# Miniprotein binders against b1l550, part 163

Target 1, 279 residues: b1l550
Amino acid sequence: MRLPEELLERARDIHSEAPSHRIKLDRVGSFGLKVPVEFKGFLLLAEADVWVSLPEGRRGVDLSRQVEAIYELSNPPKDPFSLCREAAISLLEKLNYADSSGVSIRFDAPLQDGESLKYYGVEISSIASDEIINKIRVEILGMTACPCTAELIRAYKSSEIAATHTQRSLGILEVSTKAEHPDPDKLASIIERAMSSPLRTYTKRPDEGGLVIRSLSNARLAEDVVREMIHLFLEEFGHLPEDTHILAAVRSMESVHMHDIYAERSFSLDEIRKEISSH
Key: E = the ipSAE of ESMFold2; O = the ipSAE of OpenDDE; V2 = 0.75 times the mean of E and O plus 0.25 times the DockQ between their complexes.

## First folded at step 12 (miniprotein)

Design px14
Fold by ESMFold2-Fast, scan of step 12:
Structure px14 (fold): chain B 279 residues (1-279), chain A 112 residues (1-112)
Amino acid sequence: as target 1 above (279 residues)
Amino acid sequence: SLEEWIERALRYLRENGIDEIRIVVVIEKDGKYIVFTYTITSPEELELALKEIERIIRMVGADRIRITVEASSEEEAERLADEFRELAERLGYDEIEVTREGNRFTVEAERE
């Protein structure tokens, strides 16, 4: 049942009315939309958020036009990077009262692990204003091992207790840049290489022992992992614009504590290069 | 394998929800698959789910679909089976098979 055309034409335009309070809102939009995307040969169902800024003199946003912007660009499915960028631009064009627009797309990315697949988290964003800022966040689990406890065992020649000295750790790399989105598989690779060892989808008992031994021989503090991630990031992505901002972080789910250890560093490429060169 | 994943998904939904409508959607395009699920408690939620399912299938341009539904009763399953058959017809599938057993049904559809 549709309302008669005359009522639609004569109805008050609520969204264009003055609000009760003249306050600007930074993000108003449609969150949790399901959108199919094509990612590295896979068809995935992603979750998308779309938003625009709302000026202090306008009561509301045209939500139907926001949804149209991303749905039109999702048929047929395309890569999430192009979709993010194009949808953010389309939102700003369709909703001319907005100063800025944004799109975020989240999905679990498949990563080949021998003959199996494992998954890591990806969130891709594009924010449009008088310029476009592209943002990507990659989260992947790996293993870390405590070097302090390993050293104590070596020093005292006591019976070996390996199981309590490894833990799952979540590595995080977030990049915000005016250039194209970095390749998330390369970001995931950087995180895994910085860890004591990667996690596998399936391992047999002999392989499990090997991973634990490998982790112990490559023992790293959360602080070590963050520094290594930054080092590896600069090797791979040092060509990005100098105002590119990076967050590198590790959350270690400590097996001998009821709490987690967390280490992070935020920086711009310009900032970190000056720091490294200063000695 | 796909049957095993569908059974596992339905078992999970059944164990973690109130007795309600459970839907597992499998979409295939050029040998690639996506699988997604719904738990539905109200007619309004069902209507929204059907619209979203149709939209995603149209966007993907799916070659084949398999939709498995576990309803709260046999009577509900019978009504919904017709509704999902009509969905497949609206999407332009020329080969549609609906199988119902008790409060559960599966709609399989493909082009050719």
Scores: ipSAE 0.490, ipTM 0.775, lowest interface PAE 2.5, mean pLDDT 83

Design px15
Fold by ESMFold2-Fast, scan of step 12:
Structure px15 (fold): chain B 279 residues (1-279), chain A 112 residues (1-112)
Amino acid sequence: as target 1 above (279 residues)
Amino acid sequence: TPEEYVRLAIEWARREGVSEIRIVVVIEKDGKYIVFTYTITSPEELELALKEIERIIRMVGADRIRITVEASSEEEAERLADEFRELAERLGYDEIEVTREGNRFTVEAERE
């Protein structure tokens, strides 16, 4: 519905008014926007959140300017890394009362899986203030096999490959850095290599047997997977600034329990290097 | 006008109750494509979905589009298909085809 111009002229500018309570808000914005992006030769429909900080003396933000900022930069579609950075900067330029801005873009990323594709979850963010902080989160499913049950079976039954239960496990790596975003495919690779085995999009019985055998031959606790993920991360991305923050986590959907097993560690590169070097 | 059609659809839904409307959108550009869906259970969601679909098509600069609409009534689905046919015409698509399978209508449009 479009109201008469006279009403618009008489209406108060609600957003620029003083609020009832003089409290600063950290993030105010438009969440769940659909934007097309180009990622590694694919055209994908991503979900985007955009926000700015709101000072204690201002009642609201200009939501339409936020939406315009990211939509303008999404026509034509571009890579999500450039989109995040450019949109975050544009938000600060367009909304001068804000002292920080941010953009997050989420999508399922394709990953080559033999003759097919599988997908992993990606969230790419840029947060702009006096400096720009780039954040990326990758989630991918893999397989784990229980070493405890394997040893019990080995005690009672001779086998070259120990029998044990297997389950799906979700591996998570989240990186926050002043440098460029790490390559999400490399993060996904780290997670999969830390697991007992990767999962496949589809398999025939011979391939399925091989996957199971791989898992059973490489039995790992959730705690083992997290430690291996951190080790592999440091090998690949140890060159990042020392104040880079990482979250490594695994959620194991235990096939023999009604509940999941969860293990995590958050750290800065400075912290973890000092810890590993100590005896 | 498009705004008038949407307004009438919303008014009708308020009087008669809201039936579930399903929309499947396929957008193609240079041999690449995206597929997304809407399940609409309120009149307000319909207007937002229509605006979002047009925006995404324009941003992508799509070579081909395929929009399938399904509703509990044939007349409702046909009305929405006509809306998308008109959208394709306004966007300058050269070849537009509307096909029907029961209460499902598909609008296919291609730029020459």
Scores: ipSAE 0.534, ipTM 0.756, lowest interface PAE 2.1, mean pLDDT 83

Design px21
Fold by ESMFold2-Fast, scan of step 12:
Structure px21 (fold): chain B 279 residues (1-279), chain A 111 residues (1-111)
Amino acid sequence: as target 1 above (279 residues)
Amino acid sequence: DPELWRKYAEELIKRYGGEIVIAVIIEKDGKYIIFVYTITSPEELELALKEIERIIRMVGADRIRITVEASSEEEAERLADEFRELAERLGYDEIEVTREGNRFTVEAERE
């Protein structure tokens, strides 16, 4: 059944009324919007969340204005970083009762992999208030090989390349900064270079053997991978503001166990530089 | 490549369940996006149709292919007409609709 529009237009303006309880809300908005974006020459369908803060004296937000803000900026599709920042600013300007706004955009990013493509996860956010904070999270799968088992087998069999177990490992880099979003391809590259070897979408038999041999020759603990990721991050992105916050993590899906191994470190650029320079 | 599009749509339909499955492929300047809906209610269907139209308009797609597996042959007939009308409203000049039992495909492009 469809109600007459005249009736709906005459209804009370519920969202501008006083609430039952005078409580501020941090994030109120439209979540799970599908938005097309242009990324590195690809047309992708991303998922977006948009929100604003709600003061204690107002019952609800104007959700239609939130959706209009991001849709207007998405037509035609544009790069997700500009969309994220511009939409956050636009929301705060359009909804004057809010003291902060935010936009988050998630998509699977294509990455060239020989004659094929592979994908890694990207989530970006921009939160606007009296300043803008940009956040990016990159997740990509790679391969790790156990150095402990490698050493035991090498001692036992005297082989040139030690046999050991290998497993998929998920690498994670998350950056929060007042500067522009870091390039996610560079973050993905850092993660892959820290691993024993990258994974492939498609390989021929000789190429598959090469990846396995690479991982066996470059065996690394989860702890080794996280430290290497931090080292490589500082080489590439050490120029970011000192209050930039980073999370580096790896989750290794150990093939010889029914459980995963996890290692992480969170830090600010100021904190990590002082730690490294002390030893 | 219509044959490649057919193959992709069929794989997507097989992968997802639900009362109705909608697989959408849209193309702009040789680039494309693919997405799927599984529908379990009339309300979900109405929302999916609105979202599909919005995405196609925002992209300014040159070509579209929408493959639907409906819950019945009668529903497939009705939805095929509805998606044809959608392609017409979007301004496509070349519209082809094919039906086989509970499944139909709408292919449309600008000339």
Scores: ipSAE 0.308, ipTM 0.709, lowest interface PAE 4.2, mean pLDDT 84

Design px22
Fold by ESMFold2-Fast, scan of step 12:
Structure px22 (fold): chain B 279 residues (1-279), chain A 112 residues (1-112)
Amino acid sequence: as target 1 above (279 residues)
Amino acid sequence: SEEEFLRRAWEIAKELGLDEIVIAVIIEKDGKYIIFVYTITSPEELELALKEIERIIRMVGADRIRITVEASSEEEAERLADEFRELAERLGYDEIEVTREGNRFTVEAERE
């Protein structure tokens, strides 16, 4: 149903009115939009959030203009990085009362795994104001093996390879930068290399044995994995601006406990380099 | 009372999901696929799902679509099958096939 234009002309413009309380809001928007994207040759259905700041003197946001901004740029589907950045800029252009805007896009990214695919989680954001800040978060599962139990068994048996418990661990890298979004495949690779071994979509008994042996030969604490992720990140992405902020974390789903183990570190590139070189 | 019995039966049916409609959508473009599912519990949700499905298909410019619906009854399936056929026609597909089995139906559509 469409209302007569005569009625619309007489209606109050609720959104432009003064609110009952003059309080600025940081993020007001449309959350959970379904948007198709093209990622590395794949067509994926992503979930998007769009928002703007709302000044203290304005009652509401034009939600239809927010939705229009991202839908217009999603037809035809494009890469999620360009979509994220362009939609954030478009929001500020369309909603001139806003001081800042943001767009977040989430999807499961495919990775080639032998003759099949495995998936890892990606969330990208662009936040626009006088500058643009790009954020990316990558989450991927890997395997860790307990070095403490391995050492105990090795001492008992005088063996180079010892039995120990293994578990799935979730590795997390989050990057906020004024530069372009880092390549999520490279972030996923860093996480997997920091683990005792990667996980596979398919495995046969010989491949399965090899995966287990790799894990046992490369046993790591969650704390070890986080430190290694940071080390590998600096090797790959040390060229990013010094004020780039990183979160590195691991959540280990301990097979011998009813609870998880968690380790994390947040830092800027400038901060971590000074820390590493300080003696 | 009969009213209390019916009210309780209605609450149980809703909790068990007996009045749910499930819509599974497969969209294809240049050999690439998107698959997604809706669980619908109200007419308002159905209307929103239909609009979103149409929007996604138009954005993608899909070459082929397959929509499978499991309705709450055979009568509802017949009504919805017509509605989804009309959706495929509105989207400009020239080859449309509708298959119905009990309370389930599938609409397959493609461009030539």
Scores: ipSAE 0.419, ipTM 0.720, lowest interface PAE 3.0, mean pLDDT 83

Design px23 (at its last look DockQ between E and O 0.78; V2 from the best seeds 0.00; counts 0 for: pae E 4.6 > 1.5, other shape alone 12.6 > 2.5)
Fold by ESMFold2, look of step 13:
Structure px23 (fold): chain B 279 residues (1-279), chain A 113 residues (1-113)
Amino acid sequence: as target 1 above (279 residues)
Amino acid sequence: DPRYEELLRLAWELYQKGLDEIVIAVIIEKDGKYIIFVYTITSPEELELALKEIERIIRMVGADRIRITVEASSEEEAERLADEFRELAERLGYDEIEVTREGNRFTVEAERE
């Protein structure tokens, strides 16, 4: 039957018409696409967004071509970083009326935790225009010691210290660069190392009548975790271009007063080096 | 395989089912690698979209084996859906298709040579 083909041609023609109001749009696309990827030997189901810019004289975007661009490149499943970059380039080529395109891919990355797996959040993106900007954000849950416990230990040398508690914190590291995406496992490692601390318990020893005090080492504040993340990042990734932009943040999910604690610092590599060298 | 069964159990525990909801758990295997995803469906429109997406993902992966477990809202619905998922596996070109059903739940397992 020829009827569906004529309707499809008319629909395509409507997209190229001028809009009622000639206003440029920055991002027009398809969001929440489920795309299988292969990451470090694992097959994962990722969520992707694809978009292009839309000039003021064009009414709509061909959504089918946008979806095609990423689906074609994801068959068979492949490395999400290559997929992200290549799809952004393909979008700009396929939708030649756009002056920029973007792709983001979100997945939970597996990380070995002894004999089991744990997962951390990863979102990568590539924005293509006259150049390509690559962005990666990693989020991982960590545990930090409560500073109040350390203060209690210092104040009550002979006291029985029964409370060891940890504060659940979300560590965030986001990098925007013209270089290739940093390895998400290395970013996750930086966050975990910044949050890691030995936990010790102080107990009374009734059988010998003595008191054994085991110190809590490194009760870290969210502010200090952010500072440590920056320090470790510079050690690992100080070689990236000077205009590379970083966000380091920590959100403590458990609070004593119905709210979370949040600390963050954003900077370029050039900016932070000047700051450190001044001290 | 204990690992395969453990993955299915995890997917099922991630989604609590309401009385009138349909839950679909999909396990795809390719070259010893697994992907698991789950749908909670509250309308016929959501079901239609999920079926299309499931078929697309299976084709994109080129899965050697699939296992689709469905908890329907009634025995009549489970019987009808079991036929639909069997037809899906046939459209995907699988050689060996096994369907088992108990009450509101059924499982379609398919593999190819």
Scores: ipSAE 0.230, ipTM 0.654, lowest interface PAE 4.6, mean pLDDT 77
Fold by OpenDDE base, look of step 13:
Structure px23 (fold): chain B 279 residues (1-279), chain A 113 residues (1-113)
Amino acid sequence: as target 1 above (279 residues)
Amino acid sequence: DPRYEELLRLAWELYQKGLDEIVIAVIIEKDGKYIIFVYTITSPEELELALKEIERIIRMVGADRIRITVEASSEEEAERLADEFRELAERLGYDEIEVTREGNRFTVEAERE
């Protein structure tokens, strides 16, 4: 039942009122919106969060305008990178009382795996204020083999390829930059290459065996994986601005323990370059 | 399109999990690209929200083809929902609307020239 337009005109604009407590809010918005996006030739339904800051003198945000901003830009669907940036800017334009805005878009990105598709998690964000900061988070599962156990078994059996326990590991790369969003496929590739082996959706017996052998031949600690991720990231994305911030992390779902192993490093490109050059 | 088949399989799996609830599976196509999304509805309020969202997504995509499958606890309820989606397709300017039935499952297919 749509209320008559006449009634809407008479209604008090509650959002524009002074709040009972004059406190600025950093983020006010709508979370979990469904928006279609075009990604690498695929049409995907993504989840989106949109928000703006709220000044101390305003009671509420015009939520309808926020939602409209991203929906308008999603018709027709576009790439999520442009959508994030454009929506963030549009939010500031539409909500002139806000000094900052943000958009986050989440989806599972398709990745070719032979004749099949596998997926990795992507979250693309843009935050607009005096500057625009672009953020991307990529999560992909891989496999790690423990080098410690491998060494023990090697010492015991004198085998070239030592048996060891393997586990699924979640690799994470998060990049925040004033430049354009890094290519998520490249980030996913970095993560997979940093691990002992990638995961495959469908494996025939020979393929499975090969995958395991590869993993065993490339045994890595969670710490090794993170370091390798950083190394590979620098090779691929070293051209990004020096103030670009990176989080590299791995969560290993340990097969021999009830708990997970976690390793991470947060750094700027400037910081890590200095660190490496000092060695 | 192998992707389409995979998505259909996924939709079917999701349907099987929601047998005691209203399940709405939506497939939309634009320029040979497909999006599939599924709703499991447990309340009238959720249903209303889902219907609005489905319409919005279809509009945003400008889909050339839509396929909406509904399954409910009763044939009558499923048919009612199918009718709503048929009407939606008509409102959106789709042609060649076909409704098929399999038990308590109805499928609405529509195309736009």
Scores: ipSAE 0.482, ipTM 0.736, lowest interface PAE 1.3, mean pLDDT 87
Fold by ESMFold2-Fast, scan of step 12:
Structure px23 (fold): chain B 279 residues (1-279), chain A 113 residues (1-113)
Amino acid sequence: as target 1 above (279 residues)
Amino acid sequence: DPRYEELLRLAWELYQKGLDEIVIAVIIEKDGKYIIFVYTITSPEELELALKEIERIIRMVGADRIRITVEASSEEEAERLADEFRELAERLGYDEIEVTREGNRFTVEAERE
């Protein structure tokens, strides 16, 4: 139904009115928007959230302007990093009562795996205020093999052959920085290299045997994987600003337990450099 | 081809869920690139929103080819939904529109030029 223009002109501007309670809200926006993006030569359907802060004296946010802003910037599809940053800036410029804005974009990123593809999770965000903070989270599955069980069996049987169990493990790297978003493929690569072995989309029996042998030859605790991820991260991204914050974590889906094993470390580049140099 | 087959496999895994649900699987193609996404519909309002969203994504992408598959508990319901998507394709200016049936599953394929 279309309402007459004169009624729209005479209607109260509810959003600009005083609220029932003078309380600031941190994030008010449109969540779960589907937007197409171009990522490394692929066309992907991403899910986006857009928001702004709402001051204590204003009742509501103009949600239609938020949605229009990101849709206009998504036509035609562009890379999700530029979209994220440009939309956050646009929201803050268009909604001048806000003191901050943000955009998050989530998608499954394709990664070449022989003649096939596999996927890993990516979530990027940009939060705009006096400055822009860019955040990226990468999650990818890999394989770990238990070194404790391997050593116990080796000692018990007086054998040189490592026999142990394997399990799927989820590796996580999250980076928050004033610099541009790190390349998610490089973050995914760091996670996979820290694991006992990567997972494959499709394997035949000979290839499957090779993965298992690689995993068994490179047995690692969740704690080992986290430390290796941090080491590799510093090697690749040590040039980022000193106030860059990183979360490195592993969740091991332990095949011999009813629960998962979890290990993590959060740090700034400044903090970790000082810690390492004290050794 | 590897990307297409892999994405299609994921879409069909999602598509086979549920007994009483209406499932809509969408494939949108532009210059040999693909996006695939799936809806599980439980209400008429949700269906209307899905139709609008599908149209918006097709327009934003500037798709060369689209394939929309619908499955419902009844053949009659699935056919009616497929007809709605055929009408959408016509409205969007697609020249070559084909509707095919496989049991309770109807597929609308459309391409331009």
Scores: ipSAE 0.387, ipTM 0.700, lowest interface PAE 3.1, mean pLDDT 82
ESMFold2 (binder alone), look of step 13: mean pLDDT 75; pTM 0.709

Design px24
Fold by ESMFold2-Fast, scan of step 12:
Structure px24 (fold): chain B 279 residues (1-279), chain A 112 residues (1-112)
Amino acid sequence: as target 1 above (279 residues)
Amino acid sequence: SLEEWIERALRYLRENGIDEIVIAVIIEKDGKYIIFVYTITSPEELELALKEIERIIRMVGADRIRITVEASSEEEAERLADEFRELAERLGYDEIEVTREGNRFTVEAERE
């Protein structure tokens, strides 16, 4: 339903008032907006969050102005990286009481896999203040095989290929940097290369045998996958600024247990280089 | 107008005590497409969904659209099908086809 004009005018007056308590808020905004974007030749419907900081002396934020900022930049649809950065800047220009602004855009990215498509999760953010910080998170499912069980079975059967349980695992790479957003396809590739084998979208093809054999041949612990992801990340993105922060993580959905296994490491490029050089 | 159309749809839902409607939208532009779905549990949700659907279609500049709705009854489906046909007409689509089967209907619309 639409509100009467009088109520809308009173709401705007209220936002400009002094608050009940003089406390600064870090993020106030509109969350869960649907915006179309163009990503690598695909038209996608993304979900966006937009926010600004709210100073201690102001009661509320003009939410309509926030929504206008991103909607204007979304027509026609554009690259989500440019949209994210431009909208964050626009929010600071339009809401002059704010010290910082931010935009996050989430979507499922299509990835070509032979003649089929598969999807992985992407969330990108830009946070603007005196500088801009760009953040990207990529999540993709793959397969792992338990090397402990595989080793026991191989020892028992004297075989190079062990029979063992396999499980689905979610690989996660998150990067926060003052440089431009890393290419999500390259991040997804790093995750897949670190795992025992990638998942296929269409397995009705006779690919199932090959997938199982590859998983068994490349058995890896969640801890192994995280270390490999970090190694591969440094090979591809070691050129980023030294204060770039990375999170590498794996969540293994154990088929023989009711619980999951989780491994992670957070680091800055400066920190990890010093650690590796120390042997 | 869209506002008149929304008002008619909301009035129907309130009078018939409808709890749930499913709306599936396919938007196509230059051979690319997006698909999204709404589950509607209130007249207010329906109004917001319809405004959002129109906004997305206009932003994309869609060549073709396909909207499928599942209603609680055949009578409701027939009523809503007319409303969605009118929406497609207001959006400037030249060729509009409505197909109904039981409690479900699909509106397909396209332009050059």
Scores: ipSAE 0.370, ipTM 0.680, lowest interface PAE 3.1, mean pLDDT 80

Design px25
Fold by ESMFold2-Fast, scan of step 12:
Structure px25 (fold): chain B 279 residues (1-279), chain A 112 residues (1-112)
Amino acid sequence: as target 1 above (279 residues)
Amino acid sequence: TPEEYVRLAIEWARREGVSEIVIAVIIEKDGKYIIFVYTITSPEELELALKEIERIIRMVGADRIRITVEASSEEEAERLADEFRELAERLGYDEIEVTREGNRFTVEAERE
């Protein structure tokens, strides 16, 4: 259904009025839009947010123009990285009163694991002003185990396989850069390699015993996982601009206790290189 | 299969006990598909869901769609199924079939 022309004219008149208070707003827009995207050969339904800054002298934003900007670029579906960048640029072109715009697109990315699929979370953003900043966040589940407890149990049981509590852990990598979005599959791979053992989906012949054994033999603290993620990230993406910002984090979901363990490090490439090279 | 996912999604939504209407949508294009589900508690939510479903179908250029509706009453589910049948006709689908299983109606449409 289309809005009547009279309603559209009235809405534009109201939005161009002076506000009750001359205060700038950083983000005003349409959140939670469903848009189809094409990702690495898959057709996915993504959720998108679009916004612009609102100057202190203007009461409101043209929401219909925001929605139009991303919908036009989504027909037919395209890759979410191009969609994100192009929509953010289009928003500034269509809404000339704004000094910045942004688009975020969220979806669950399929990852092949033998004969089965598992999914990991992806959120990409592009924020446009006099420059464009691209952000990507990847979240994927894996397993961690306590090395201290494992070693104590091994000593007492004279066992080659240490018994300890295994926990599901959520690994997080977030990158903000003036370069193109990093490949989310590579970010997911870094997280999985840093963990004690990745969580497996059901296979033809489930191997949960092997998964548990690997977790116990390669036990890592959340702190260990974060440090390993940073190390692996620098090996793969050290070529990004020096002002690239990274967040590496792990949330360990302890089933034995009512609380989670969380470890995090935020840094710029310039900052972390200086820190590492000083040792 | 997508059909199995739809069945499970509807059963899960009903188990939550808060929805009056459940709408499950499968959209297929060139052998690829997306599945999404609405749990509706108000007429306003229903109107928005119907508009969003049509928009997504048009954007994808789907060659096959399957929309399953389930409501607390058979009469209500049938009315919604009729609306989706009309939607499929307006979108130019050549083959449209409506099937019923209790309070659950499925509208399946495809292009040649």
Scores: ipSAE 0.323, ipTM 0.721, lowest interface PAE 3.8, mean pLDDT 80

